# VH-VL binders against Ras and Rab interactor 2 (RIN2): the designs that were tried, part 27

Target 1, 92 residues: Ras and Rab interactor 2 (RIN2), of Homo sapiens (Human) (q8wyp3r787to878)
Amino acid sequence: FQNYLRVAFQEVNSGCTGKTLLVRPYITTEDVCQICAEKFKVGDPEEYSLFLFVDETWQQLAEDTYPQKIKAELHSRPQPHIFHFVYKRIKN
Below, E stands for the ipSAE of ESMFold2; O stands for the ipSAE of OpenDDE; V2 stands for 0.75 times the mean of E and O plus 0.25 times the DockQ between their complexes.

## First folded at step 22 (VH-VL; framework fv_romlusevimab)

Design x3 (from u5 with light chain V97Y; at its last look DockQ between E and O 0.57; V2 from the best seeds 0.00; counts 0 for: pae E 2.04 > 2)
Fold by ESMFold2, look of step 22:
Structure x3 (fold): chain C 92 residues (1-92), chain A 122 residues (1-122), chain B 108 residues (1-108)
Amino acid sequence: as target 1 above (92 residues)
Amino acid sequence: QVQLVQSGSELKKPGASVKVSCKASGYTFYDYYMNWVRQAPGQGLEWMGWINTYYGNPTYAQGFTGRFVFSLDTSVSTASLQISSLKAEDTAVYYCARSRFYPGSGSYFDYWGQGTTVTVSS
Amino acid sequence: SYVLTQPPSVSVAPGKTARITCGGNNIGRKHVYWYQQKPGQAPVLVIYYDSDRPSGIPERFSGSNSGNTATLTISGVEAGDEADYYCQVWDTSSDHYVFGGGTKLTVL
């Protein structure tokens, strides 16, 4: 039941940076990307998306998904998962 | 390595019950939901719902509430589909398929059981 | 609720390119998964996350997804590609998986 989402920003010419966003529980990935574009001051937001890194794998999150729900699912098990939400360029 | 092995085909009369089993091996059973998919003869694939293999709570698609019951025997890594009050329209192939428990916005079905044919005829 | 529309059939000559469409309202906002089903067999995943291939799926299988249409593209089609192909999404509004009606690919 958290109103916070930690997002890392990955860019070729910048080191990794991160922001903790205050968000509603039902915020969509599309809306998170909008906030990230503003917070990280990217000029070409259509070239970026939100990714989940978990279990040493990357997956791009679809625009209509809910990152807070994903976080809750990962925390629903007693076995901890190390994961990161990363705002970064779409490779293709 | 990963396998989902289903129980054999069944021939039933209307009004009977059937239980289709799906035994999982080669992976950590609790890490994946078990999905059930129906395919009537000559028809497409139809998602029936899933069961959370860690907590045991089922979710049924619209149209599969009532006569369809998902269950688990976690001691043998087995998911089951029970259909009560069988009707001719229940004649189909029934598949189990696994999906990761995250993201809740739909992982893909990377492994499927071989299918179990249930035939309901009077 | 959410509906995925596929053409019932697609015919293509050997060595040519097959394109199988999956229509849905704003499907480009979703991830699309594609399954191949040969007669008498279980479905097999061939594309996930719109365009990614599982291990063992040849590079001639590719996918795209934008707007209201996702497309499975099979280049250099072979007789062994004859199958039914299904698209699938997770619909967040209903919290259900949805399959398309399937497309029979014929290589002739």
Scores: ipSAE 0.551, ipTM 0.892, lowest interface PAE 2.0, mean pLDDT 91
Fold by OpenDDE, look of step 22:
Order: structure tokens, then C-alpha cells, then sequence
Structure x3 (fold): chain C 92 residues (1-92), chain A 122 residues (1-122), chain B 108 residues (1-108)
């Protein structure tokens, strides 16, 4: 399986940009967030998290989840699903 | 309004079988997983597993394999739990509960059925 | 298997603050959900994503999660808050939903 993960960075004032991350299969969401914070130059990473957008719904991913596992399973479904990993601010 | 309505209480002998139904309404049935949760008298909540309401694939939690079967009748938006070879320790309230789930991330149970009491007694 | 530990019971006087803890190894790395269950009734979701409240749940209910402990806080406790409270997580290792043992909140 391919060791890449496409992540979109969503900011209220700057729109949405995307990057392709080279990551190992069992990288955690926490690790992905750290990579995103660095690549998108986020100054307050504690206010951000990784979200999954799929089937018109948002889901905040816990730190101990595996985005690559999620991606792999979504690709293995009989019917295709449009999904996105989005790095954005947590709603408080 | 979202509703999960379960079948009525059951009284069974050991060795018998029971089937508990959970009829969903007020939402798109196949957009959510249906979960089953057991609660023995005076005890806590125990997740039994779930069924994918679109594909019909069941997943059973540890300890709930073999005698427990999840099924669907999608034509009437109904999920069912069948327990065979009933034992006294199967005496409990059984709940259906819907959840959204995306692989590996889990979720929560936002709506629950009212519960079905199953009593197994000689 | 992943285990969530709750105190069996918590007692609080009306108007005071109740704190119900949920212990789990590195539970702060998970999202914790809380349910309220009154006698003879089905559980009701009161907190999701550690600290978010569903519509209809009073602001008196709040949640926090860090380290090895999640906490449900109920301020200004009322008689109607007397119930069993359960914490819940998703265990990524076993792909199971896990509930705590439950805490009986008694309003004195």
C-alpha cells in the first residue's frame, strides 16, 4: 500500500491548501498533526486537529487513530467514497 | 424525529432462542451503524457489536460470538438480535443504539432504543 | 483489553459540584463520551468529543480529558441529576467500544 496521505489545511482567512505527506502505514493521527503543524507553519498546533470528511459528515480523529488505516479501508469498500483529511482548528 | 423502537420483553427457558427487534425511523437507516449493548441486572453497559446497515455485515465484540446473530430487514428499517441456546446469564436488558463510524476512529451512540428485557429462567 | 475505571459511587449535596472520573491508560489520546442513565431508562448522551454538549444538555454539564483521566463535571447539581454515568471510548487496538463500569451519582 502507498505510503502517502493527502491532507488539506483549512484556514478561515486563507482558504484551503493541500499537501501530500509521505508517512508510514501505522503513523498515528497525533504524528500526522505534528507533521502538518510543521509543514503548514502553524504557531498554535494545540488548537488544531485532523478531521475526516466523508459522506458529507465531519469527524474529528483521536490522536491514537491511524489515518492510513482509515484510508485503506475506505478504498477497499465496494462503492467508492469521496473523503478528505483536513487539518483545521478545533471548534471550542 | 429519530426513534429506535424495540420489541417487548421476553421470558424464555434455558436452551430456547429469542429475537429482539429494533425499528428505526426519522432518519436514513443505512447512514448509521446499528449497535447492540447489553446490561445485566444491576450491572454496567457492555457493547456487543454492530451491523453495517448498508452492507449487512455484522461485527461481534469479544464474548459475543457464536450464539449471537445480528440481522437486518432493510425494507422496514429494522435491525434484529437473535440469541440462541439461552443461558441464565443472558438475562439482561438489550439496547440498540445508532452510531456513525468511519474505519478505525470510532464514534458515539447518539440515539438509543428503549431497551428490551430478556429474562431466562427455569 | 482496554479498561476504563470509574468510582462506583459519588455523593453530592444539591447546588454543589460533582466530579466523576474515568481512568484509562493514555485516555487523553482518545475521545471520551459520557452517558447518563436514570433508573428504568436508556442511556442518554451528555458529552461527546471530551467536552462538547449535545443539544438539550445543560451547560452545567462539562467534560475534560487529559493524561490518564477524563472527568465529567456537573455544577449546581440538582435532584434530577441523580443517575448512573458511564464513560465510553473507542479502543483502536481491539476495534471495540469500551464502557466504564459506571458511577452512581447520589444527590444528598
Amino acid sequence: as target 1 above (92 residues)
Amino acid sequence: QVQLVQSGSELKKPGASVKVSCKASGYTFYDYYMNWVRQAPGQGLEWMGWINTYYGNPTYAQGFTGRFVFSLDTSVSTASLQISSLKAEDTAVYYCARSRFYPGSGSYFDYWGQGTTVTVSS
Amino acid sequence: SYVLTQPPSVSVAPGKTARITCGGNNIGRKHVYWYQQKPGQAPVLVIYYDSDRPSGIPERFSGSNSGNTATLTISGVEAGDEADYYCQVWDTSSDHYVFGGGTKLTVL
Scores: ipSAE 0.606, ipTM 0.913, lowest interface PAE 0.9, mean pLDDT 94
ESMFold2 (binder alone), look of step 22: mean pLDDT 94; pTM 0.955

Design x4 (from u4 with light chain S92T S93T; at its last look DockQ between E and O 0.67; V2 from the best seeds 0.56)
Fold by ESMFold2, look of step 22:
Structure x4 (fold): chain C 92 residues (1-92), chain A 122 residues (1-122), chain B 108 residues (1-108)
Amino acid sequence: as target 1 above (92 residues)
Amino acid sequence: QVQLVQSGSELKKPGASVKVSCKASGYTFYDYYMNWVRQAPGQGLEWMGWINTYYGNPTYAQGFTGRFVFSLDTSVSTASLQISSLKAEDTAVYYCARSRFYPGSGSYFDYWGQGTTVTVSS
Amino acid sequence: SYVLTQPPSVSVAPGKTARITCGGNNIGRKHVHWYQQKPGQAPVLVIYYDSDRPSGIPERFSGSNSGNTATLTISGVEAGDEADYYCQVWDTTSDHVVFGGGTKLTVL
């Protein structure tokens, strides 16, 4: 049973790139960050986190949250809600 | 601009029931869950649960799955808490508070009603 | 069920810095929100997501969260800061909101 999570990578000099990750449904934010550090080849993974951009605001996701559950909650409404999961530096 | 205005305080006898209302304004009502929080005299805050304002389904915290009923009147952007078979221990201030409809990213309460005091005594 | 522990009271002199702690197992893996409640009033959000301030909350209110402890810090404490302060998390295991027991800040 496969599931997918679209994650954008944002870095000051590289622009924004994205990858669709193959993840288990109950993956934690902490585990997503580990996958992103490897997939996007960052050298200092402790300086990065997964963020949610929704309602024109940024929210750093806590390590024990479940991105797939958050995605399902945002999709629970018929009205389109624009949101992105973004792996980026905590201070940017 | 966001406002949560609660109904007035109530004095009740044991065995009666009470309905506390919370009228929302200044925002899109169904974009936020409505939460209920109890505070007994001299005590801390106690989360009672919430109601999904789009679908109307409630979720009750443990200990609030009996005499407590959350409901909506979406035509007037109003959430209500009904407490039946009132006991003296139900004496408390009851607050409504809103949270975004996607609680998995972290649930917090940016706006609160002013509180409704329910006093249960003979 | 997840438990948040706060000291029952904290005393601080005017103009000094107050630190109010919120203890929980691995609370640093969660986001912590803080509320101020003055007597007879509803709680007011003063910090969310560990360290963010809502509009209208002065910069002397700050927050941190790591390991097993989150801290609300109020610098330059004023008499008007005298209140009860509650920490709060969302517990992803139970899908419940959890409040700390509250801390009474006394300015003296």
Scores: ipSAE 0.714, ipTM 0.924, lowest interface PAE 1.2, mean pLDDT 92
Fold by OpenDDE, look of step 22:
Structure x4 (fold): chain C 92 residues (1-92), chain A 122 residues (1-122), chain B 108 residues (1-108)
Amino acid sequence: as target 1 above (92 residues)
Amino acid sequence: QVQLVQSGSELKKPGASVKVSCKASGYTFYDYYMNWVRQAPGQGLEWMGWINTYYGNPTYAQGFTGRFVFSLDTSVSTASLQISSLKAEDTAVYYCARSRFYPGSGSYFDYWGQGTTVTVSS
Amino acid sequence: SYVLTQPPSVSVAPGKTARITCGGNNIGRKHVHWYQQKPGQAPVLVIYYDSDRPSGIPERFSGSNSGNTATLTISGVEAGDEADYYCQVWDTTSDHVVFGGGTKLTVL
């Protein structure tokens, strides 16, 4: 496992910015969200979650999932897949 | 439209084998995992495992190793479940169900086959 | 193994609100999905990712998930809502899909 995770921050009024996070191989989505909240200076982290965009679909990741495991699986495909981890507000 | 069409009902003797098929249509077969779910008479849903339709790698749930084999015929977008050495307790309805899943991201089943009844009786 | 606990049955009068619970240790940390199954039919997805509705599912169906309990809420219950309902999660520890035991909803 690589010890980095590219995460994009999607905000309604400011567009999308990205950061590369140095993370443990088995870091949880919950932990990644905490890191994102800090890095992107989010004041209401309870309104945000980590999403996976892949194959033209959005998937909200549960707190106890492993983004690095997801990344590793996607990279193991013979054909490359374009995917994004996105930290953004949860839909109401 | 997405469709999962399973093979017909089966009546088998104990010790025999059965193969249930699930033909997918209306979508790209290898973009989704195929899951198998068992439901004994009057009982709840029980996940048996899934098969990666892209690589063909099966994953079996606890209690469904050994006699249960998942396979694919990608040329006809068909997933199959084979049960060998059938027992009376294998009597159940078997469902195939697709899921868009990547390991570590969770899974749900948006489309199901109509189910295949397998009856094991002496 | 991870276990989901549902009440075996729930009864509700027509037009009233039915609530079906699904208990699990820290289930609020997971995403819960719900299925409706009528006699002799395959299950149908009615809620996914705690509260999202698939196309074709009426707005009367809603879901929530917090703490140790997820809840499927059916407002304005109709006779056609009588069915078995199953909650479902993916357990990261065992890498298994887990179903609840199911709840039979009876419309009085």
Scores: ipSAE 0.340, ipTM 0.865, lowest interface PAE 2.0, mean pLDDT 92
ESMFold2 (binder alone), look of step 22: mean pLDDT 93; pTM 0.956

Design x5 (from r5 with light chain V97Y; at its last look DockQ between E and O 0.05; V2 from the best seeds 0.00; counts 0 for: pae O 9.9 > 2, placed apart)
Fold by ESMFold2, look of step 22:
Structure x5 (fold): chain C 92 residues (1-92), chain A 122 residues (1-122), chain B 108 residues (1-108)
Amino acid sequence: as target 1 above (92 residues)
Amino acid sequence: QVQLVQSGSELKKPGASVKVSCKASGYTFYDYYMNWVRQAPGQGLEWMGWINTYYGNPTYAQGFTGRFVFSLDTSVSTASLQISSLKAEDTAVYYCARSRFYIGSGSYFDYWGQGTTVTVSS
Amino acid sequence: SYVLTQPPSVSVAPGKTARITCGGNNIGRKHVHWYQQKPGQAPVLVIYYDSDRPSGIPERFSGSNSGNTATLTISGVEAGDEADYYCQVWDSSSDHYVFGGGTKLTVL
């Protein structure tokens, strides 16, 4: 499952939709955002980023982070933490 | 209330050893790595490494792979830094600081211990 | 390893705006966090994820990060803001935390 990354797409006036992406294990957040822009058909990709929701807290992921590494770290505990990767607009 | 309480200041001779403790309270101990940060007199902050509080495995920054040992006593939610063969250049304030265990998202140190001064003098 | 560069000192008159820079190669691709350290005290987190404030940090503290420079901005500077300020990143490629060298803010 290291080749798969589940990403929700959140739009201001719509609910969330989700896709499971086939990605290489060492993909960067920047590259995930490029894939998401294509898969979710956004017209203004510079206004979007990948976010992590975990422990009831939102975090914008920086471009040089690795979502698959984050996922592996979160799965390293016997008691799983609930988390989601979400492609959504960057707040001003 | 999250607290990191460190052991008291130490005055040591060269060649001795010292153990600095950091007792955590107010949170789930194994949900956060414990980091060690050194600050020599008049100098900046220098990350020394961390210990994974769930598995107990340490990671040391470059330059701290020899005389420095991180350890845990999970029964009392305590992380420790041991420095052997003390040198004058080990004179510094040593801080513990926590970070979330999922650090690949760009982690930071939200809570710090008060610091422990280790003075090494003849 | 990854290097962060800060000016050694910055001086600002009371009530004016202080800007403390943190330089790093492609630092805009990383998250930058900022700490305030007053004499004899432990560091305190004042900005995380480039621009977010922890609870209890006043709104006059702000941050930005793009290109090769991150900036901590303190508007309406007060004497109580005199401190050393450190930037910090987590570098995912090396699995290292990195601190800048620190900047002494003096309120004249």
Scores: ipSAE 0.521, ipTM 0.888, lowest interface PAE 2.2, mean pLDDT 91
Fold by OpenDDE, look of step 22:
Structure x5 (fold): chain C 92 residues (1-92), chain A 122 residues (1-122), chain B 108 residues (1-108)
Amino acid sequence: as target 1 above (92 residues)
Amino acid sequence: QVQLVQSGSELKKPGASVKVSCKASGYTFYDYYMNWVRQAPGQGLEWMGWINTYYGNPTYAQGFTGRFVFSLDTSVSTASLQISSLKAEDTAVYYCARSRFYIGSGSYFDYWGQGTTVTVSS
Amino acid sequence: SYVLTQPPSVSVAPGKTARITCGGNNIGRKHVHWYQQKPGQAPVLVIYYDSDRPSGIPERFSGSNSGNTATLTISGVEAGDEADYYCQVWDSSSDHYVFGGGTKLTVL
């Protein structure tokens, strides 16, 4: 798989914009979050996390997971799935 | 600045095919979805579907399956709409419009092409 | 399919306030966006997320959304505001973008 990861940034009242990250295959969710915090200029990154939206469900990804592996797994399924990696605030 | 520049007007006979292009500039092409919107003469705006500019996957709205094909040439940041087997009812202005990557209630069209008039007449 | 209903036309005198409504079932639970289209031109986003204005859009343009009605309000209407206005939502049930039928605003 290619060394890119598409991540959307979701903010209240600001909608959602996407960015393509150049990342290594085994980059962790924690590392991706750090990259997102920098690219999206997030001032309080501790309140944000990376989420996977797939099949109309949200899943918060643990810091030690591998988004690229998740992406690869989803692409390998017999049925195509529309999914999004979303960097957004953790709900209280 | 963000720009979407579409190809020129088209005059076609029924049964022919047309390809409308939309060249994007001023932003990262694959960071936004590209949508197509049709507007028949004197009528309102009608969403035709969108194409994921990152993966190249098109999604067509109801009523726009079959003869309508969305495609990309990412090397030149261009999205295209092809209509085959043209009918008189296809006479309209066709717009490309970008929307945010994430699909949801917050999705809107912030930039539009200037439109391409397609006239189908015998 | 989800339907957005707009009045076909609205007339207003210069300097007065124009209100263009967009009706939809529980539209207040959605985010509504508005576009202005002048003759021979492409639509222009004037309101997004119910009430937010893109840069370059005058403060005279405002939006609200609650219940079954979203409203585009244009205060201090000018001759240049004469145009067609369209509301738009995303319908999760059909995965479609939906436009209203459009409202022609005439400045008397």
Scores: ipSAE 0.005, ipTM 0.691, lowest interface PAE 9.9, mean pLDDT 90
ESMFold2 (binder alone), look of step 22: mean pLDDT 93; pTM 0.954

Design x6 (from u5 with heavy chain F101Y; at its last look DockQ between E and O 0.58; V2 from the best seeds 0.65)
Fold by ESMFold2, look of step 22:
Structure x6 (fold): chain C 92 residues (1-92), chain A 122 residues (1-122), chain B 108 residues (1-108)
Amino acid sequence: as target 1 above (92 residues)
Amino acid sequence: QVQLVQSGSELKKPGASVKVSCKASGYTFYDYYMNWVRQAPGQGLEWMGWINTYYGNPTYAQGFTGRFVFSLDTSVSTASLQISSLKAEDTAVYYCARSRYYPGSGSYFDYWGQGTTVTVSS
Amino acid sequence: SYVLTQPPSVSVAPGKTARITCGGNNIGRKHVYWYQQKPGQAPVLVIYYDSDRPSGIPERFSGSNSGNTATLTISGVEAGDEADYYCQVWDTSSDHVVFGGGTKLTVL
């Protein structure tokens, strides 16, 4: 299975940037974080995680969740909520 | 302002049916699944399943795929639990509780109904 | 089927710290949610996303989650904290909600 996941990278001293990742449908949040650490060239990957921003709130995604399933659930409605997957520091 | 108001307690005989209602207010009804949670006397919480409030399709936990039916009346923002062929072991408090419609990021219950006691006795 | 294990009871003196554990295989890879239930009342969410507090929950309630154990910590325990406490996860493999068996907190 080939699929795509848009992930924004947020860093304290720079503007937000984004990449579209080629991922399989059952990829875990933990695996997405590994890909993001490589693609965004972070030196301290244990300080970062994948977050979901929806309804003006942030939530850190647990390692065993499936971002593609979350995306499908959010898109299942005619007026889907605006959401973003964001790779950022846990302490923010 | 979010409220989940459940119907009153019920006393039933074995073999009867009961319908517990849960009326929601103070939020957009279809943005949240409605969950049902059972608590038998002196026991812990037991998740029975949920209903998708936009599409109306239920998901039942293991052990609740027979006599238990979740339904909606979206015109009045109401979810219902119907239990048929009541047994004494169905005696419990039944709660409704809401969770977000995208359960993959985590399913948790920020608001609960007050509970409805169903007592099954001869 | 994913299992959460809680101690049946915890006793703590007033003003001291209560720690209620929730054990599960690799529970640190999941988010844990905690509910307080007083006699005759519905459960109330006190911690979500392992460590976040809903509005109205005092700061003396805190949570942690790593490895195989999540912990609800209540500092400065008051008599009003006597309740049953339940941990809960979302099990991604079964798409089911799982509750722990509950812990009765006694303040004595």
Scores: ipSAE 0.753, ipTM 0.928, lowest interface PAE 1.1, mean pLDDT 92
Fold by OpenDDE, look of step 22:
Structure x6 (fold): chain C 92 residues (1-92), chain A 122 residues (1-122), chain B 108 residues (1-108)
Amino acid sequence: as target 1 above (92 residues)
Amino acid sequence: QVQLVQSGSELKKPGASVKVSCKASGYTFYDYYMNWVRQAPGQGLEWMGWINTYYGNPTYAQGFTGRFVFSLDTSVSTASLQISSLKAEDTAVYYCARSRYYPGSGSYFDYWGQGTTVTVSS
Amino acid sequence: SYVLTQPPSVSVAPGKTARITCGGNNIGRKHVYWYQQKPGQAPVLVIYYDSDRPSGIPERFSGSNSGNTATLTISGVEAGDEADYYCQVWDTSSDHVVFGGGTKLTVL
């Protein structure tokens, strides 16, 4: 496991910006979201979640999942996969 | 349209073996995991495990190791469940169900087979 | 192992609102999925990601998940809603799918 995680912040009006987070291997999605809320200065973090974009699909990550594990799994595949972790608003 | 069509009902003696098949159509077979779910008469749903349809790697749930074997015939988009050394308690309806877990934030089953009744009786 | 707890049965009069609970330790940290199963039929997904509805599922079906309890709510219950309902999660620790024990919904 690498101790970094690339996360993009998606806002409707401001576009998408990315940050590299230094995180431990078994950090939870919940914790990553907290870090994102702080880093991107989100005022209503309860309206946001961490999403995985892979294979042309969006997946909302549950709070108890491990983004670093997901990253490692994707990197372990014999075929390269393009994927993105995106911190964005949950659709209501 | 997505379809999972399972093989017909089975009546077996204790100690025998059975193989239930699940043929998928209407979607790319290897893009989804195939799951097996057991439901004993009058009981709830019990997840047996899944198989990676691309690599063929099976994962068995607790309590479903040993006598239970997941397999694939990718040439015909078919997943199979084989149960050996059948016991009376294996009497149940067995469902196949697809899920997307690559990698996932979880697994859920959007399409199910119609179920296969396996009856084990002396 | 992770365990989901559902009431064995829930009864509701037609037109009223049924609430089926699914208890689990910190289940609010997971995504919960719900299935409807009618006699002699395979289960049908009715809620995914806690509150999303698959195409074809009426808006009468809604889901919520917080703390230690997830809830399937069926408003304006109809006779056709009589069925068994199962909650389901993915246990990250064991990488296992876990079903609740199921709830029999009876429409009085």
Scores: ipSAE 0.595, ipTM 0.909, lowest interface PAE 0.9, mean pLDDT 93
ESMFold2 (binder alone), look of step 22: mean pLDDT 92; pTM 0.950

## First folded at step 23 (VH-VL; framework fv_romlusevimab)

Design y1 (from u5 with heavy chain P103L; at its last look DockQ between E and O 0.78; V2 from the best seeds 0.65)
Fold by OpenDDE, look of step 23:
Structure y1 (fold): chain C 92 residues (1-92), chain A 122 residues (1-122), chain B 108 residues (1-108)
Amino acid sequence: as target 1 above (92 residues)
Amino acid sequence: QVQLVQSGSELKKPGASVKVSCKASGYTFYDYYMNWVRQAPGQGLEWMGWINTYYGNPTYAQGFTGRFVFSLDTSVSTASLQISSLKAEDTAVYYCARSRFYLGSGSYFDYWGQGTTVTVSS
Amino acid sequence: SYVLTQPPSVSVAPGKTARITCGGNNIGRKHVYWYQQKPGQAPVLVIYYDSDRPSGIPERFSGSNSGNTATLTISGVEAGDEADYYCQVWDTSSDHVVFGGGTKLTVL
């Protein structure tokens, strides 16, 4: 696994709002969210979660998932899939 | 429409082998993992493992190593489960079910085969 | 190994609300999926990602997940809802799919 994870803030096409996180291969989504909360300086991290945008669909990642594993799996596919990890507010 | 069509019922003697097939249609076969689930009579669902439909790499759940072999014939979009050295306790309905290729959040089964009954009896 | 615990059976009168629980250690940190299985049929996905419904599944079916318990709620229960219901998770630590033991829903 690569030791970096690109995470956009709030939206997929957020321009320069995305950040590249240096993370271990088996970091959990929960841990990534903590890093994102710090990096994006959110004051209410409980209102945010990490989402995967792939195949024109949004998926909220469970806290115990491994984003790096998901990334690796997506990269291993025979056909390229455009995907984004997005740290954004949970819908109310 | 997505369809998973499994082979017919099997009646086998102990020690024999059986091969259950699952033919997929209506979607891109290699974009989804194929899972196998066992259900003994009157019992619950038991995940046996899955196979990567592009690379052909199988992953077996604990308790399903050795006598259980997952295989593919990608030319006909077919996954197969072979059980060797059959035992009476192998009597069950076996289901194939697809799941998304990325692990974690996508690990659920949106389409199932109709099931194949394998009966092992002397 | 990760374990999901369901009550073996739940009984409900027609028109009432059935609640089927699925217990698991910190299950709220996972996504839970629910399947309906009628006699002689393959399971059918009724809830995914804790609370989302696949197309064709009535709004009477809803799901929630928090803490150590996930719940499948069926409002306005109909005779046709009588079935076995299974919860399911992906256990990332073991890389295994885990099913609950199943709950038989009886419509009285």
Scores: ipSAE 0.564, ipTM 0.905, lowest interface PAE 1.1, mean pLDDT 93
Fold by ESMFold2, look of step 23:
Structure y1 (fold): chain C 92 residues (1-92), chain A 122 residues (1-122), chain B 108 residues (1-108)
Amino acid sequence: as target 1 above (92 residues)
Amino acid sequence: QVQLVQSGSELKKPGASVKVSCKASGYTFYDYYMNWVRQAPGQGLEWMGWINTYYGNPTYAQGFTGRFVFSLDTSVSTASLQISSLKAEDTAVYYCARSRFYLGSGSYFDYWGQGTTVTVSS
Amino acid sequence: SYVLTQPPSVSVAPGKTARITCGGNNIGRKHVYWYQQKPGQAPVLVIYYDSDRPSGIPERFSGSNSGNTATLTISGVEAGDEADYYCQVWDTSSDHVVFGGGTKLTVL
């Protein structure tokens, strides 16, 4: 269960699906996007990115960020923060 | 209404100490780190570090690990910067500024205090 | 260790477009934030996440970021835009905030 990252894939025609990725703790957003492009079989990976949905807002994650660190920071508080990592098109 | 209100400007002699306070209102205090930023006369902005407002642990930028101490009084939503053994080079405007506690998505400062001028003169 | 480089000054005629650059190694892999500081005032956030505007910032302020350069663009420049402008990143390798040296925008 350690070293995992749950990522939802959001696409208009296929709806929303999710996969749990086994990743190293310091995987970058760029590397997660590469894995997602392969796992979700997208043909135009340059049009997709990893987003964080938290506090009812979307944030596109920069390529050099660390999703596992973000997850750890959000879990460091006793109050729940609802969040999702979502692989989706940049312009939708 | 988010506000960060800093204590008044100070005139000090070398070797003295000063404490700059920053009182936060209009938001959940522990959801944001408090940052300190220095601006010497005619110079640019220099990040000094932050304090985790939930756990109280500070992080100092290089060059600020000695005479500079960040602290909190969470009962009044206040962060403080103490500077001991003041030197003339500490003359600057000191700002507090908030950033989200989860820094992996990026750290930026949406609200700033008005600034506190500390002048150190012989 | 991470360094952001800005020109010290930019001059532009009223109504024209100002472009303020922020150079950094692979800055396009980071998010860039921009602040406006008028004399005697605290900085104000004008661009976040490279190109987004906070509420209250006019649409004539825009940003871009790719490769080794981020750019703040101000179209239809007004005298009220005279200020110092700072770019800023979060350096993930050091966990430090880094500011550029600032650019003085003069409208004449």
Scores: ipSAE 0.635, ipTM 0.907, lowest interface PAE 1.5, mean pLDDT 91
ESMFold2 (binder alone), look of step 23: mean pLDDT 93; pTM 0.952

